VHH binders against p49116. Designs and how they scored, part 130

Target 1, 238 residues: p49116
Amino acid sequence: EGPLLSDTHVTFKLTMPSPMPEYLNVHYICESASRLLFLSMHWARSIPAFQALGQDCNTSLVRACWNELFTLGLAQCAQVMSLSTILAAIVNHLQNSIQEDKLSGDRIKQVMEHIWKLQEFCNSMAKLDIDGYEYAYLKAIVLFSPDHPGLTSTSQIEKFQEKAQMELQDYVQKTYSEDTYRLARILVRLPALRLMSSNITEELFFTGLIGNVSIDSIIPYILKMETAEYNGQITGAS
Short names: E, the ipSAE of ESMFold2; O, the ipSAE of OpenDDE; V2, 0.75 times the mean of E and O plus 0.25 times the DockQ between their complexes.

## First folded at step 9 (VHH)

Design x13 (framework vhh_brivekimig_d4; at its last look DockQ between E and O 0.02; V2 from the best seeds 0.00; counts 0 for: pae E 16.1 > 2, placed apart)
Fold by OpenDDE, look of step 9:
Structure x13 (fold): chain B 238 residues (1-238), chain A 119 residues (1-119)
Amino acid sequence: as target 1 above (238 residues)
Amino acid sequence: EVQLVESGGGVVQPGGSLRLSCAASGFTFEDYGMSWVRQAPGKGPEWVSSISGDSSYTLYADSVKGRFTISRDNSKNTLYLQMNSLRPEDTALYYCATEFYSRGPLDYSSQGTLVTVSS
């Protein structure tokens, strides 16, 4: 068998909505996030190993790890997205919403903590100067996680994850030969992804979903869409 | 009745410092995160900084990171914003916010403290 990932899987280019509004609004944020989500899922689709698992298993995997994939995508695309600005805007909009809804102190704390965790994660990845190959492999490792409940074909998934890990190891060894512990430093960041709530992420980035549809419910649809078709499907904007 | 009263604003030269205060009343202050928001003339509201109820974490907008410090004294029901290395672009009406204090959307002009940075 060939490698799990090829150079085509390294490319991960997010196109932001244009033009950028004078003030980042919920629609812009949601559209941006939706594009990233779609890009991430379509990236997964492009992996032959992922295709080999079948539609049901693919859907289950993405449902289990979309938040992690999305978060890695945020980190990877932080600059092009102006993530810090988006987060600030989210907080600003959230404050207004919180005031209207009269959320509890515990809830606001949870949300703020989540934003903090997200920012810290992205910052940490930036500090590590993670490159496109490393991101691709990290996403693959996250995607092919066999330890999510309810998964089928866990043996095969594990095999793919191991392959991703090995290829990452080889890449890091080759590319960063002078940094003996780079692989470990990179991999140790992955647990942080599972500390983040998918529900809170959805609330922060996807508040403008059409019909109050959940990310979980639209995942199968997204996975069936052609790449060029994702525009306007979540936010309703063309 | 929930009340938030901002103070500490003024005119300062670029590079100067100010410390803003927000006196809170009408709710259990320590149970809630607090935020500073500012609105510059002709611009929309901009989030500046947030702090958890127990001060365990803080958040800052990129525009103020390294220059501003948010803190709170729960014994005094007071939120603070230490602003150092002030710039002209920091000129704005500053107000504090909580989930308990509903200020209609973009209704921030009725309260706050004005910070003017000019030479």
Scores: ipSAE 0.006, ipTM 0.246, lowest interface PAE 11.0, mean pLDDT 86
Fold by ESMFold2, look of step 9:
Structure x13 (fold): chain B 238 residues (1-238), chain A 119 residues (1-119)
Amino acid sequence: as target 1 above (238 residues)
Amino acid sequence: EVQLVESGGGVVQPGGSLRLSCAASGFTFEDYGMSWVRQAPGKGPEWVSSISGDSSYTLYADSVKGRFTISRDNSKNTLYLQMNSLRPEDTALYYCATEFYSRGPLDYSSQGTLVTVSS
C-alpha cells in the first residue's frame, strides 16, 4: 500500500463567484459555501483509500464528518473567501431577524456562540501558519474517523486514520525539524471541530440557497456526481 | 409582503412532461436564490432543486437528476421547473420557496401546484 495521499490531494483551489458584489447577500454566501462543500466532497472522493471502502461505508463516513471537513476548508480558504466579511454580513442579517422577532433568544445565543467558535478556530489555524500538506493530512484524519456512531468497517477506517497520522508526523518532522512541538500544537486543534454544530453550519451558510434541507441528505448525490456535471453546474470550479 | 404563486401542474402519463411556473412578488427577485420542494401524499417535504439569483449555480436531488431542469427569468420574476420523463414517484404537491436567511426558504411556500403521474 503506497502513501495515503499524493501531491494531487494537497492542491485545494477554491474559485469564488464573480467579483464580490457591493452589497453582500445571502445568494453570494450560499454560492461561495456550496463551492467549498463540493470541493471538499470531491477531494474526499479522489482518495483511493476512501474509494476502497465501498459505496455505503464511504457515504456514511462523509455524512458523519462533512461539517468538520467544511470547517477545515473554511479555515484553509478564509482569505480567498473573505470569510470575516461573510461572517459580518451573517451577523447583520441575524440582527435584522431579532428586530423582526423571527428568532428566539436561545437560538440567537447558540448561533452567535457558534460564529465565535468558528472565528477562533480559523484564527488559531492562521496563527500556526498551517500549510497545504498539513491541511490535507488533517482532513484525512477527520475523514477517516472510526469513532462516529453507526459506521461499518471501523477497523479499516482506523487503519487509514493511523496512516494519515503517521504521514503527517513524518511530514512535520522533515519539514519543521527545529520545531519539536509543532505536531502537538496542530493536533490539539482537532477536538474543537467536534464542537461545531452541523445544524448551525447549515443555517449560516446553506439555508438560503439549498433551502432548509440537511446537508447529510444530499451527500450521496454529491458523491455520485460526475466531474463534468459538477463543473458544468458550478461556474469556475475545477 | 412576499407572494409566490405556482402553476403548471396537472395529470400526466408516465414518461410525459410538465413545466411548472412560480410567479414571485414582494421582494427583489434577482437578489435571492429559489428552490423547488415537493411533498408526496403522507410524506414530509423533499427538496428537489435550487437555483441562484443569477442562474450561475444549480443543484438537483438524485431522484430527479437528468430529468428535471430548473431555470428562472428575472425580467418576469418567474421561476420554472421543466419536468421530463415523469414517473409515478414524482406525484406530489410542488412548492417554490425563496431564500430568506432569517426565515428559511420554506417560510413563504404557497398553496403549491399538484402533479399527478398515473396511467
Scores: ipSAE 0.000, ipTM 0.115, lowest interface PAE 16.1, mean pLDDT 78
ESMFold2 (binder alone), look of step 9: mean pLDDT 80; pTM 0.806

Design x14 (framework vhh_brivekimig_d4; at its last look DockQ between E and O 0.10; V2 from the best seeds 0.00; counts 0 for: pae E 15.3 > 2, placed apart)
Fold by OpenDDE, look of step 9:
Structure x14 (fold): chain B 238 residues (1-238), chain A 119 residues (1-119)
Amino acid sequence: as target 1 above (238 residues)
Amino acid sequence: EVQLVESGGGVVQPGGSLRLSCAASGFTFEDYGMSWVRQAPGKGPEWVSSISGDSSYTYYADSVKGRFTISRDNSKNTLYLQMNSLRPEDTALYYCATEFYDSGPLDYSSQGTLVTVSS
């Protein structure tokens, strides 16, 4: 039995749409988000342990944790995607919607709080200076969460999660031997992911491309896509 | 340590102008986009403007478009916001911010600079 993750799973390179527009429109934001989503799901699919769970279980896991994976991806790719600028653009668009009375006061509050939580999380991760290995393991821990309702093979999922945690621990001890509490500081950030609404994330990042189709509904298709296919899909959507 | 220090705020009459500055240190300034955000009394934070590292791209909130100009001098590690045709609704505490990155700690403990537009 080999390790859960290999060096190949550490690579997480997001390619942004080109050229960058003078104004970050909804389409650009959605395309960027979609690329990240596809990358995240492709990453999950590349894990042998994930493959071993079978198609149904895989789909269920991703459905349960896609928002968390996506958010970790946002944090990891924040610099390359100019996340702060994207979020600023989203806020700007939201303000326009507010002016047009398209949203209730309560909804506005929820959305703004969500954006704040996203920013705060990403900032916290940046402050911790999380590296590629740590991100990979954190994503694995999130992916192999057995506590979602309706999952099958929960015992196996739990084992994979534990393996991810152990490998992360080993890596941190090896790489950051002088920082005794680094692992704890990193892991304590994970609960913040569960406070974020998948619905609001979907609305903020994906409504322009997906329309009325939910991320939940397209996940099975994304997981079945070949790398070339989803790259083509991204290109076609641009 | 990343440090951002805003300056240039003050009291101005409607229609007046101000130029804000943000002195940055602790990171490679030119490699990162920069933004201005503001918070008015009793209101939440509002995005104002952003500029790419090489100044190739600039973005503005609709509320300030045509009136504010963001710029930067990478040789001085300084971000600027030229504010013209100021309005009472522009009254706020103005902050500068960096793009997110994973190299070193980000410091968001800046005090901001207060802009007051009143007759």
Scores: ipSAE 0.024, ipTM 0.327, lowest interface PAE 5.5, mean pLDDT 86
Fold by ESMFold2, look of step 9:
Structure x14 (fold): chain B 238 residues (1-238), chain A 119 residues (1-119)
Amino acid sequence: as target 1 above (238 residues)
Amino acid sequence: EVQLVESGGGVVQPGGSLRLSCAASGFTFEDYGMSWVRQAPGKGPEWVSSISGDSSYTYYADSVKGRFTISRDNSKNTLYLQMNSLRPEDTALYYCATEFYDSGPLDYSSQGTLVTVSS
C-alpha cells in the first residue's frame, strides 16, 4: 500500500491543435476538448489502484465521473486552452441560435446556466491558485467515488478515495503549513462537480466529434485503447 | 420573497447614454450570477448581458458588445447596466434576472424599466 499517485501522475500537459485559427470554430473547440478528454482518460488508466479494480469496475467508475474529471481538466488547463475565449465563442453561437430560432428558450436557459456554473468553478480554482499536486489528488478523489449507483467493490473504492484524501491532506499541510484552512477550502469545491451535466458538456464541447453518440457509450472503447492510439488522440495525430 | 426592482429607464436620443439599476433583496445576492434581458414591443425576450456573482466573468450579446457594460455592487445588492451609444433598436423594456439552480438562470418576475431611444 504505497502512495496512490506517483510524480508521473502529477504531470498533466495539454497541447492545443496547431495552427490556432484566427476565429474559433466548432472543429477547433471539439479537437481541443477531445485532446483533454483522452489525456484525462489516459491519466486515470495509468493509476495502479485504478488498474487493480478490473476492467468492468473501471468502465463503471469512468462512466460515472468522466464529466467531473473533464471539468477538473478544464479548470487546470484553462489558460492553455484559452477557455474564456472558447466559452465566449460558444455564448456568441447561442445568441445566433436564438436569433435564427434554432433552439428552444428552455434549452438556451439550461446551457447558459451550465456555462455560468463552469466559469464560477474555474474562477474559484484559479483564485485558490490550486497546484498540479492538488489537482492530481482532487481528480483521484473524484475518480474513486464509491457513491455512484451500480458500483461493485465499493469498499475497495472507498479505501482508495480515503487514501487520496489522506495524501492530499499530507501534501497541503506540508506545502501550505501557513494556511490552516486551505484543505477545507479546496474540498468545498468538489460538490459543484456533481452538478455539472454530462449531456450539456457534450453539447458545448463535443458536438462535432460524436454526432449522436454519447461519451458514456464510448468509454469502454476509450479505456481499452493502446498507448499509441491514446497519443494520437491527445495530439490529434492518428 | 426574491425581489428585483429595476430603475433608470427613460427617453433618450440616439447616441445617448443611460444607466440602469436593479435592486435585489430576499437572497444572498453575491452567491448568484445576474442577467439583463430586454423585450421590444411585439418581440420575444432577448438576452443582453450576464455577470457572475463575484464579477469575474461578464458576457454580452453581440448586438450590445462594446456599447453596454454590466456591473454589480455586492455591498449594495445592486446590479447595473451602463448603456452607451444607444440606438433606436435598443428601445425595449429591460429587466434583470437571477441565476437560481431550482428556477433556472433567467427569472422574469420583475416589472422592468422602459428605455426609449427616439429623436
Scores: ipSAE 0.000, ipTM 0.151, lowest interface PAE 15.3, mean pLDDT 80
ESMFold2 (binder alone), look of step 9: mean pLDDT 79; pTM 0.800

Design x15 (framework vhh_brivekimig_d4; at its last look DockQ between E and O 0.06; V2 from the best seeds 0.00; counts 0 for: pae E 17.5 > 2, framework grips, placed apart)
Fold by ESMFold2, look of step 9:
Structure x15 (fold): chain B 238 residues (1-238), chain A 119 residues (1-119)
Amino acid sequence: as target 1 above (238 residues)
Amino acid sequence: EVQLVESGGGVVQPGGSLRLSCAASGFTFEDYGMSWVRQAPGKGPEWVSSISGDSSYTFYADSVKGRFTISRDNSKNTLYLQMNSLRPEDTALYYCATEFYDSGPLDYSSQGTLVTVSS
């Protein structure tokens, strides 16, 4: 009937803790990543089509795709986050942890390859100059993926994904009318998101949480939060 | 025995340039990523830059991005840091480190190389 996304779903403003600490530390990285996670969950929850699927389906969808949404958020906010700086500090922290915890060389290579893939994805999105509308539709496409195991209502999810794809197509054709292949170039970036490991993302960005709970286990709590509590988490205000 | 030896430090004016080197021995240099770390007087270590074993990618701290360039020559087992547009806040003792060993003021076999930027 109506559009899948409205202008309110295009706005995606991440506020970083300020000032940036003299030495990047686990607290700053975790706070920054947590703000992006909560912003991404609030964004997903605000979509009427998402709300219509019901709470159990909402939880299942977000559990299946939170890392893809988070990765799109990293790409969208890479400049405001100074993501390259954060990734460099994570590398240094991991090297110190290896010395003390004696991690294997295979684990180091796995993590460094993941960091490289993340940087490549963010760079490719920056080179395409993906705008806020395009990011919103890409996030909707990964959110409403019917292919994840264990989902209910997969036919309705598929219809919402098709609608997101149609609205992206219409937007790109209208806004970038002289670039015949822009839509194709954008869509071929999506498979890279499935290569990102949620376990490694947790280790890279959520070290303050890993000792207690996984992101997967807290998703139902995050989705039930009152809007004012979300805003406090997104801005760091209390 | 793993050994890292830094050199190339000195005193320069603001806006000047220096090139640091780090000679590595005791391990297969090209198999491991390398980093530069610095420590300003009275402060803790600050990570500066990293490079992969095959030089496929590099990482930089925001404070040095666009001014510093990390590189390596695997045939000479040597890591480099080209520092341009130097500022007084770049004044520090600079160390190199491997992805399995960190070099610092109290760390294994490394003394670092001092960079002083003063007018």
Scores: ipSAE 0.000, ipTM 0.116, lowest interface PAE 17.5, mean pLDDT 79
Fold by OpenDDE, look of step 9:
Structure x15 (fold): chain B 238 residues (1-238), chain A 119 residues (1-119)
Amino acid sequence: as target 1 above (238 residues)
Amino acid sequence: EVQLVESGGGVVQPGGSLRLSCAASGFTFEDYGMSWVRQAPGKGPEWVSSISGDSSYTFYADSVKGRFTISRDNSKNTLYLQMNSLRPEDTALYYCATEFYDSGPLDYSSQGTLVTVSS
């Protein structure tokens, strides 16, 4: 049996919308986020093990972990995205909403805490200097999580997750042989992903583009579209 | 280790000007966008301005647009914020931020530089 991931799965190149506006508006943010989301879904789909689970199971897995995958993507693509600028823009927009009394105090707190958690996570990953291989395996680990409710083929999912973990371990031992605790430091970051609300992420990054349509509802369509259609969707969303 | 050190704050009268500086070290400065964020007493952090690594793009909050100018000197690893036509509501602790959020606006370990606008 071959490896879970190949070098082709290490590549994770996000293309940002162009031209960049003078002011990062909601549309630009949403489009950028959508591109990342689509890239993440397409990445998952490219994994043979993922394909082997079948359409229904695939959809269920992605529905369960899209927020985690997306967040890992944010961390991985933080420089290309200028994530700090995007988050700053989001905060700015949020402040405008606050001034307009569109949000309750509790909701404001929740949203601000979420933004904090996002940047803390991304910062922690940057500090660890996570490379493309490590990101790929981390994404695989969160993708093949058997502990979500309603999943089928949980035994197989667990096996794939274990394989991802083992390959990550091998890679880290080989590449970072002098850092004996690197694997542990990397894996210990994963729980932070589960603390983040998918609803708030959706609200912050996607409301301007998809309107009232939930990420959950569009995931099946994203997983079914061809690469060309994906590119077309990105263009059409502009 | 990433280090950001803000300076240039002080007390100024309304309508006055200040120029803030942020000295950066511990990373390839030119490869990263930089931002200014401020926090007024009793208020949450507020985004002020951002600039791309090569200075090709600049962004401003509506509250400071036309009055503040962000710039950078990559040869000196320094970020600047020229603040003109200062208002009392600009009173805040000003922070510079990078893609490394440990030195960002929500990192209270950063000292920032205090700007006070008062008559």
Scores: ipSAE 0.014, ipTM 0.290, lowest interface PAE 8.6, mean pLDDT 86
ESMFold2 (binder alone), look of step 9: mean pLDDT 79; pTM 0.802

Design x16 (framework vhh_brivekimig_d4; at its last look DockQ between E and O 0.58; V2 from the best seeds 0.00; counts 0 for: pae E 14.4 > 2)
Fold by OpenDDE, look of step 9:
Structure x16 (fold): chain B 238 residues (1-238), chain A 119 residues (1-119)
Amino acid sequence: as target 1 above (238 residues)
Amino acid sequence: EVQLVESGGGVVQPGGSLRLSCAASGFTFEDYGMYWVRQAPGKGPEWVSSISGDSSYTLYADSVKGRFTISRDNSKNTLYLQMNSLRPEDTALYYCATEFYDSGPLDYSSQGTLVTVSS
């Protein structure tokens, strides 16, 4: 078996919708998020080990971890996305809803805390100065998590996760030889991803485009999308 | 339109060998993992083997491990399954696919290729 990841998997280039509006409306936010989601899922699909697992397992894995992958993507693409601006816009929209008394106090708190956790996570990743290789391996570790309920082929998934971890370790050791504890510092960030609600993420980033359709339900279709179709959507008008 | 055409099936005696082929068209073949699935008479579909787009990863069902070898030629858009030491329980319609499900039958557009192992 070859390596789990190659240099081709390190590239993670998000193309934002153009032009950027003066005011970040719900549509722009949703489109940006959708592009990131598609990029993340197609990144997963490009991994040979992932390809070998089959549709059932692939779908189950992505369904289980899409929020974590998406969040890592947000962190990685934070500058390109102007994530701080997007989050500010989301908060503004939320504020409008609050003023209209459409949300309960508990819900407001929950949503605001989620935004805070998301921002803090991205900031923490920026402070660690995570590079493209490290992001790729972190995403792989998250993707090949065997501890989600309902998964098949858990033994194989675990093997892939271990391989991702080993390759990451090797990379960090070679690249950051003077930083003995770098691996531990970056891995310790992963638990924060599981503190984030996929439902709230979906509501904040995807409600405008998906409507009543869940991310869960569209994952199989995204995974089946041709690369050319994906590229066409990225370059085309939404 | 995605098209998959299987071939190479036939009747063989136990212990015999066959090589199946699958000609693919209508998609970027090298970008996709490919799978072999089989369906025995009166049974549901069973996953047999998987291969990644670049052939760097191959997986096998326990029932065929050590006997079957999956491979592909991306320049020919062709998937292969070398079957050695065939057993009567290997008798089935064999399908190639870009997708497979462990939970149940999949509607395949292809006709499959019949492998019969009998003395």
Scores: ipSAE 0.290, ipTM 0.700, lowest interface PAE 1.4, mean pLDDT 90
Fold by ESMFold2, look of step 9:
Structure x16 (fold): chain B 238 residues (1-238), chain A 119 residues (1-119)
Amino acid sequence: as target 1 above (238 residues)
Amino acid sequence: EVQLVESGGGVVQPGGSLRLSCAASGFTFEDYGMYWVRQAPGKGPEWVSSISGDSSYTLYADSVKGRFTISRDNSKNTLYLQMNSLRPEDTALYYCATEFYDSGPLDYSSQGTLVTVSS
C-alpha cells in the first residue's frame, strides 16, 4: 500500500506542435488538444491503482471523467498552450459567424458561456498558484470518483479517492504549513468541472477528430493503445 | 498477438494449496495491471484478485481475502495466484486478464486452468 502516485505522475509536460502558425487555425488547435488528451489518458492509465481496477472499470471511469481531466490539463498547461489566445481567436470567429448568419444566437450563447466558465476556472487555478503535486492529486480525485452512473468496483474506487484526498491533505499541510485554508480553497474549485460540457469541449477543441466521432466512442481504443504509440501521439512523433 | 496461458490447476483436498501461473506474451507486461477471474460450473464469472503493473497495489474479493495471494514477476512476464486453505466453493475454471482487454469466459482469448476442491 504505497503512495497512490509516484514522481512520474507529477511530471505533466505538454509539447506543442511545431511550427506555431502566424494565425491560429483549427488544425493547430485540434493537434494541441489531441496531445493534451493523450497525455491525460497516458497519465491515468499509468497509475497502479487505476491498473488494478481492470479494463471495464477503467473504460467506465475515463468515459465519465475525461472532460474533467482534460479541463484540469487545460488549466495546468494554459501558459504552454497559449490558451487565452486560442479562446480569444475562437470568440472572434464566433462574433464573425453572427455577422454572417452562420450560427444560431442560442448556440453561440451556449458556447460563449462555456468559454467564460473555462476562462474563470483557469484564472482561479492560476491565482491559487496550484503546483504540479496538487494538480496530480486533483486529477486523481476526479479520476477515482465513485458516484458516476454505470461504474463497477465502486468500493475500491472510493478507497482510492479517499487515499488521493488524504495524500493531497498531507502534501498541502507539509508544503504550505502557513496557509491553513489552502486545501479548502483548492477543493472548492472541483465542482466547477462538472459544469463543463463534453459536447462543447469537443466542438471547441476536437472539430474533425477521427471522422467526426465523439471522444466517448474512442476512449476504449485509447486505453488499449500500446505505450510506444501513446508516446508518439503525445509528442507528435507518429 | 497477445496471449495469456494459465497453468497450475488440479485436484486438491479441502484445506490444501495450489499455485496458479499465467504466462503473458505480445505486450509490455509491466505497463499493465493484471487480474484473476474464476467461473464455477453453472455460474457467472467472479473477479478474484488484481495487481498493478509495479505490484504496489493488490486487491482481493472478500470471498478469498486472507487465503489467496496475487503476485507477478515482470522479468518473466508471469502472473501468479497462491491459493491456500482451499474450500469446495473455490472449485472453478480460473483465468487471467489484463487491463487492455478482457480475457473472461465470454471473450475466450484463453483456456483457463481448472481447480477442483473435493475430498
Scores: ipSAE 0.000, ipTM 0.346, lowest interface PAE 14.4, mean pLDDT 81
ESMFold2 (binder alone), look of step 9: mean pLDDT 79; pTM 0.790

Design x17 (framework vhh_brivekimig_d4; at its last look DockQ between E and O 0.05; V2 from the best seeds 0.00; counts 0 for: pae E 19.1 > 2, placed apart)
Fold by ESMFold2, look of step 9:
Structure x17 (fold): chain B 238 residues (1-238), chain A 119 residues (1-119)
Amino acid sequence: as target 1 above (238 residues)
Amino acid sequence: EVQLVESGGGVVQPGGSLRLSCAASGFTFEDYGMSWVRQAPGKGPEWVSSISGDSSWTLYADSVKGRFTISRDNSKNTLYLQMNSLRPEDTALYYCATEFYDSGPLDYSSQGTLVTVSS
């Protein structure tokens, strides 16, 4: 019944905490990442097809894909976030953690490989000049993935994903009509999202002075959060 | 102003060797870990190796382990990468970066140093 996404789902405006500190710190990084996470969850919640699946299915879907949505958000907002500067600050904190015997050499290798894969993904998306409509459909394809373990209503989820894929195809062919291979180039980047570890993402972006945040455990609360509370967390409504 | 300047690249035959240098300025070099990152033509960046500020630990990507050696001379503010047994797959533009982070593809203002392994 009608298109999966409307133009209101294309708007994705991230506002960074102000003012930027002289030296980036764990608090600034965690607040910046939290704003992106809340924006991504609010975006997913606003989709009528998502709403139609019901609360239990919504929670299960977001738990399965939040890291992929977050990673797409990082790529989409990499310039406004100054992601390269944030990653440099994360590396400094990682160095301090090994000094305190908190990380093994094998863990450092895993984390560095993850950072490299994230940089590679963001660079490839920037080189393709992915626009806001394309990002919105890519996020929908990721959100409505029926192949995650433990999901219910997989037939309906699959139908929504197929609809997102068809709408992306139609958009790309109309908007980039002289680039026959653009859709293929975009879709070949999606498998890289499955290489991203949610546990490492939590360690990199969501650890702070008040302790670790388990994203999996807070997803039901974020999805139920009133609009006023969302705006307070974002602190950037225009 | 922090500056990192790479040098020592060139053309070598397979099985050959090269030594890359990275001259650092604008910060207290010995306080920070350093890394090498490379980008092959048509490919994304690949982390190569890292070394701590006091050289107490080194790390290598599986693709270069046993062939490349990272080192530093804190008295000269210089990072090195000794590359032995070079393969055509090692052909890339090589960058240095502070700690576990390079300048990254989101900040490609660095020129890097080009290594070409070809017969």
Scores: ipSAE 0.000, ipTM 0.098, lowest interface PAE 19.1, mean pLDDT 78
Fold by OpenDDE, look of step 9:
Structure x17 (fold): chain B 238 residues (1-238), chain A 119 residues (1-119)
Amino acid sequence: as target 1 above (238 residues)
Amino acid sequence: EVQLVESGGGVVQPGGSLRLSCAASGFTFEDYGMSWVRQAPGKGPEWVSSISGDSSWTLYADSVKGRFTISRDNSKNTLYLQMNSLRPEDTALYYCATEFYDSGPLDYSSQGTLVTVSS
């Protein structure tokens, strides 16, 4: 069999909404996040191994790992997104929402800690200077995780994950031969992704856009969306 | 009644320093995270920094990272913002914000403290 990923899977270009508003508003943030979400899921869909698992399994995998994929995407696209500014805007919005919704102190703390964790994760990835290939493989590793509850074809998923890991190892060894522990340093970052709440991520980035609809519920739709429709949505969105 | 009273603002030259204070009353201070927000003339509110109730975590806007330090003294019910290397773009009304009780809304409206950075 050929490689799990090709050079086409390395490209991960996020297009931000245009024009940028004078101030970051909830709509802009949600739209930006949605584009990243779509990009991430369509990236997954473009992987032959992912396609081979079938629609039901694909949907289950993405439901299980979308937060991790999204977070890796945030890290990878942090500069183009101005993520730190977005997070600051979110925090500001949160303060306003607190006034209206009477959020508990515990909940606020939880949300703030989540934002902190997210920022720290992205910063750590930046410090490691993770390249496009490494991000692609890391995304593949989290995508093809066999340890999520309720998955079918776990043996095959595991095989794909191992392949992703091996290819990453080979790439790192070839590209960063002078850094013998780079692979380990990179992989050690992955557990941090699972410590992040998908519910909080959804609330922070998507509440203004999807309303009462969950990311979980729209995943099948996103995965079925044609690339042309996606591109049209991106280019047509203001 | 919840009260937040900011102080410490003033006029300072670029590169100067100021320390803002926020005196809190009317609620259990240590149970709540606190934030600094600023509003420059003609601009909307901008989040500056946040700190947890127990000071276990802090957050900063990129615009102030490395220059500002948020802290708190729970024994004094006081929030602080140490501002170093001040820039003209830091000119704003600074006010502190808090979390809310589940039992009802907190009236944390405050007058803020004005920081002016100018040569």
Scores: ipSAE 0.025, ipTM 0.310, lowest interface PAE 5.6, mean pLDDT 87
ESMFold2 (binder alone), look of step 9: mean pLDDT 78; pTM 0.785

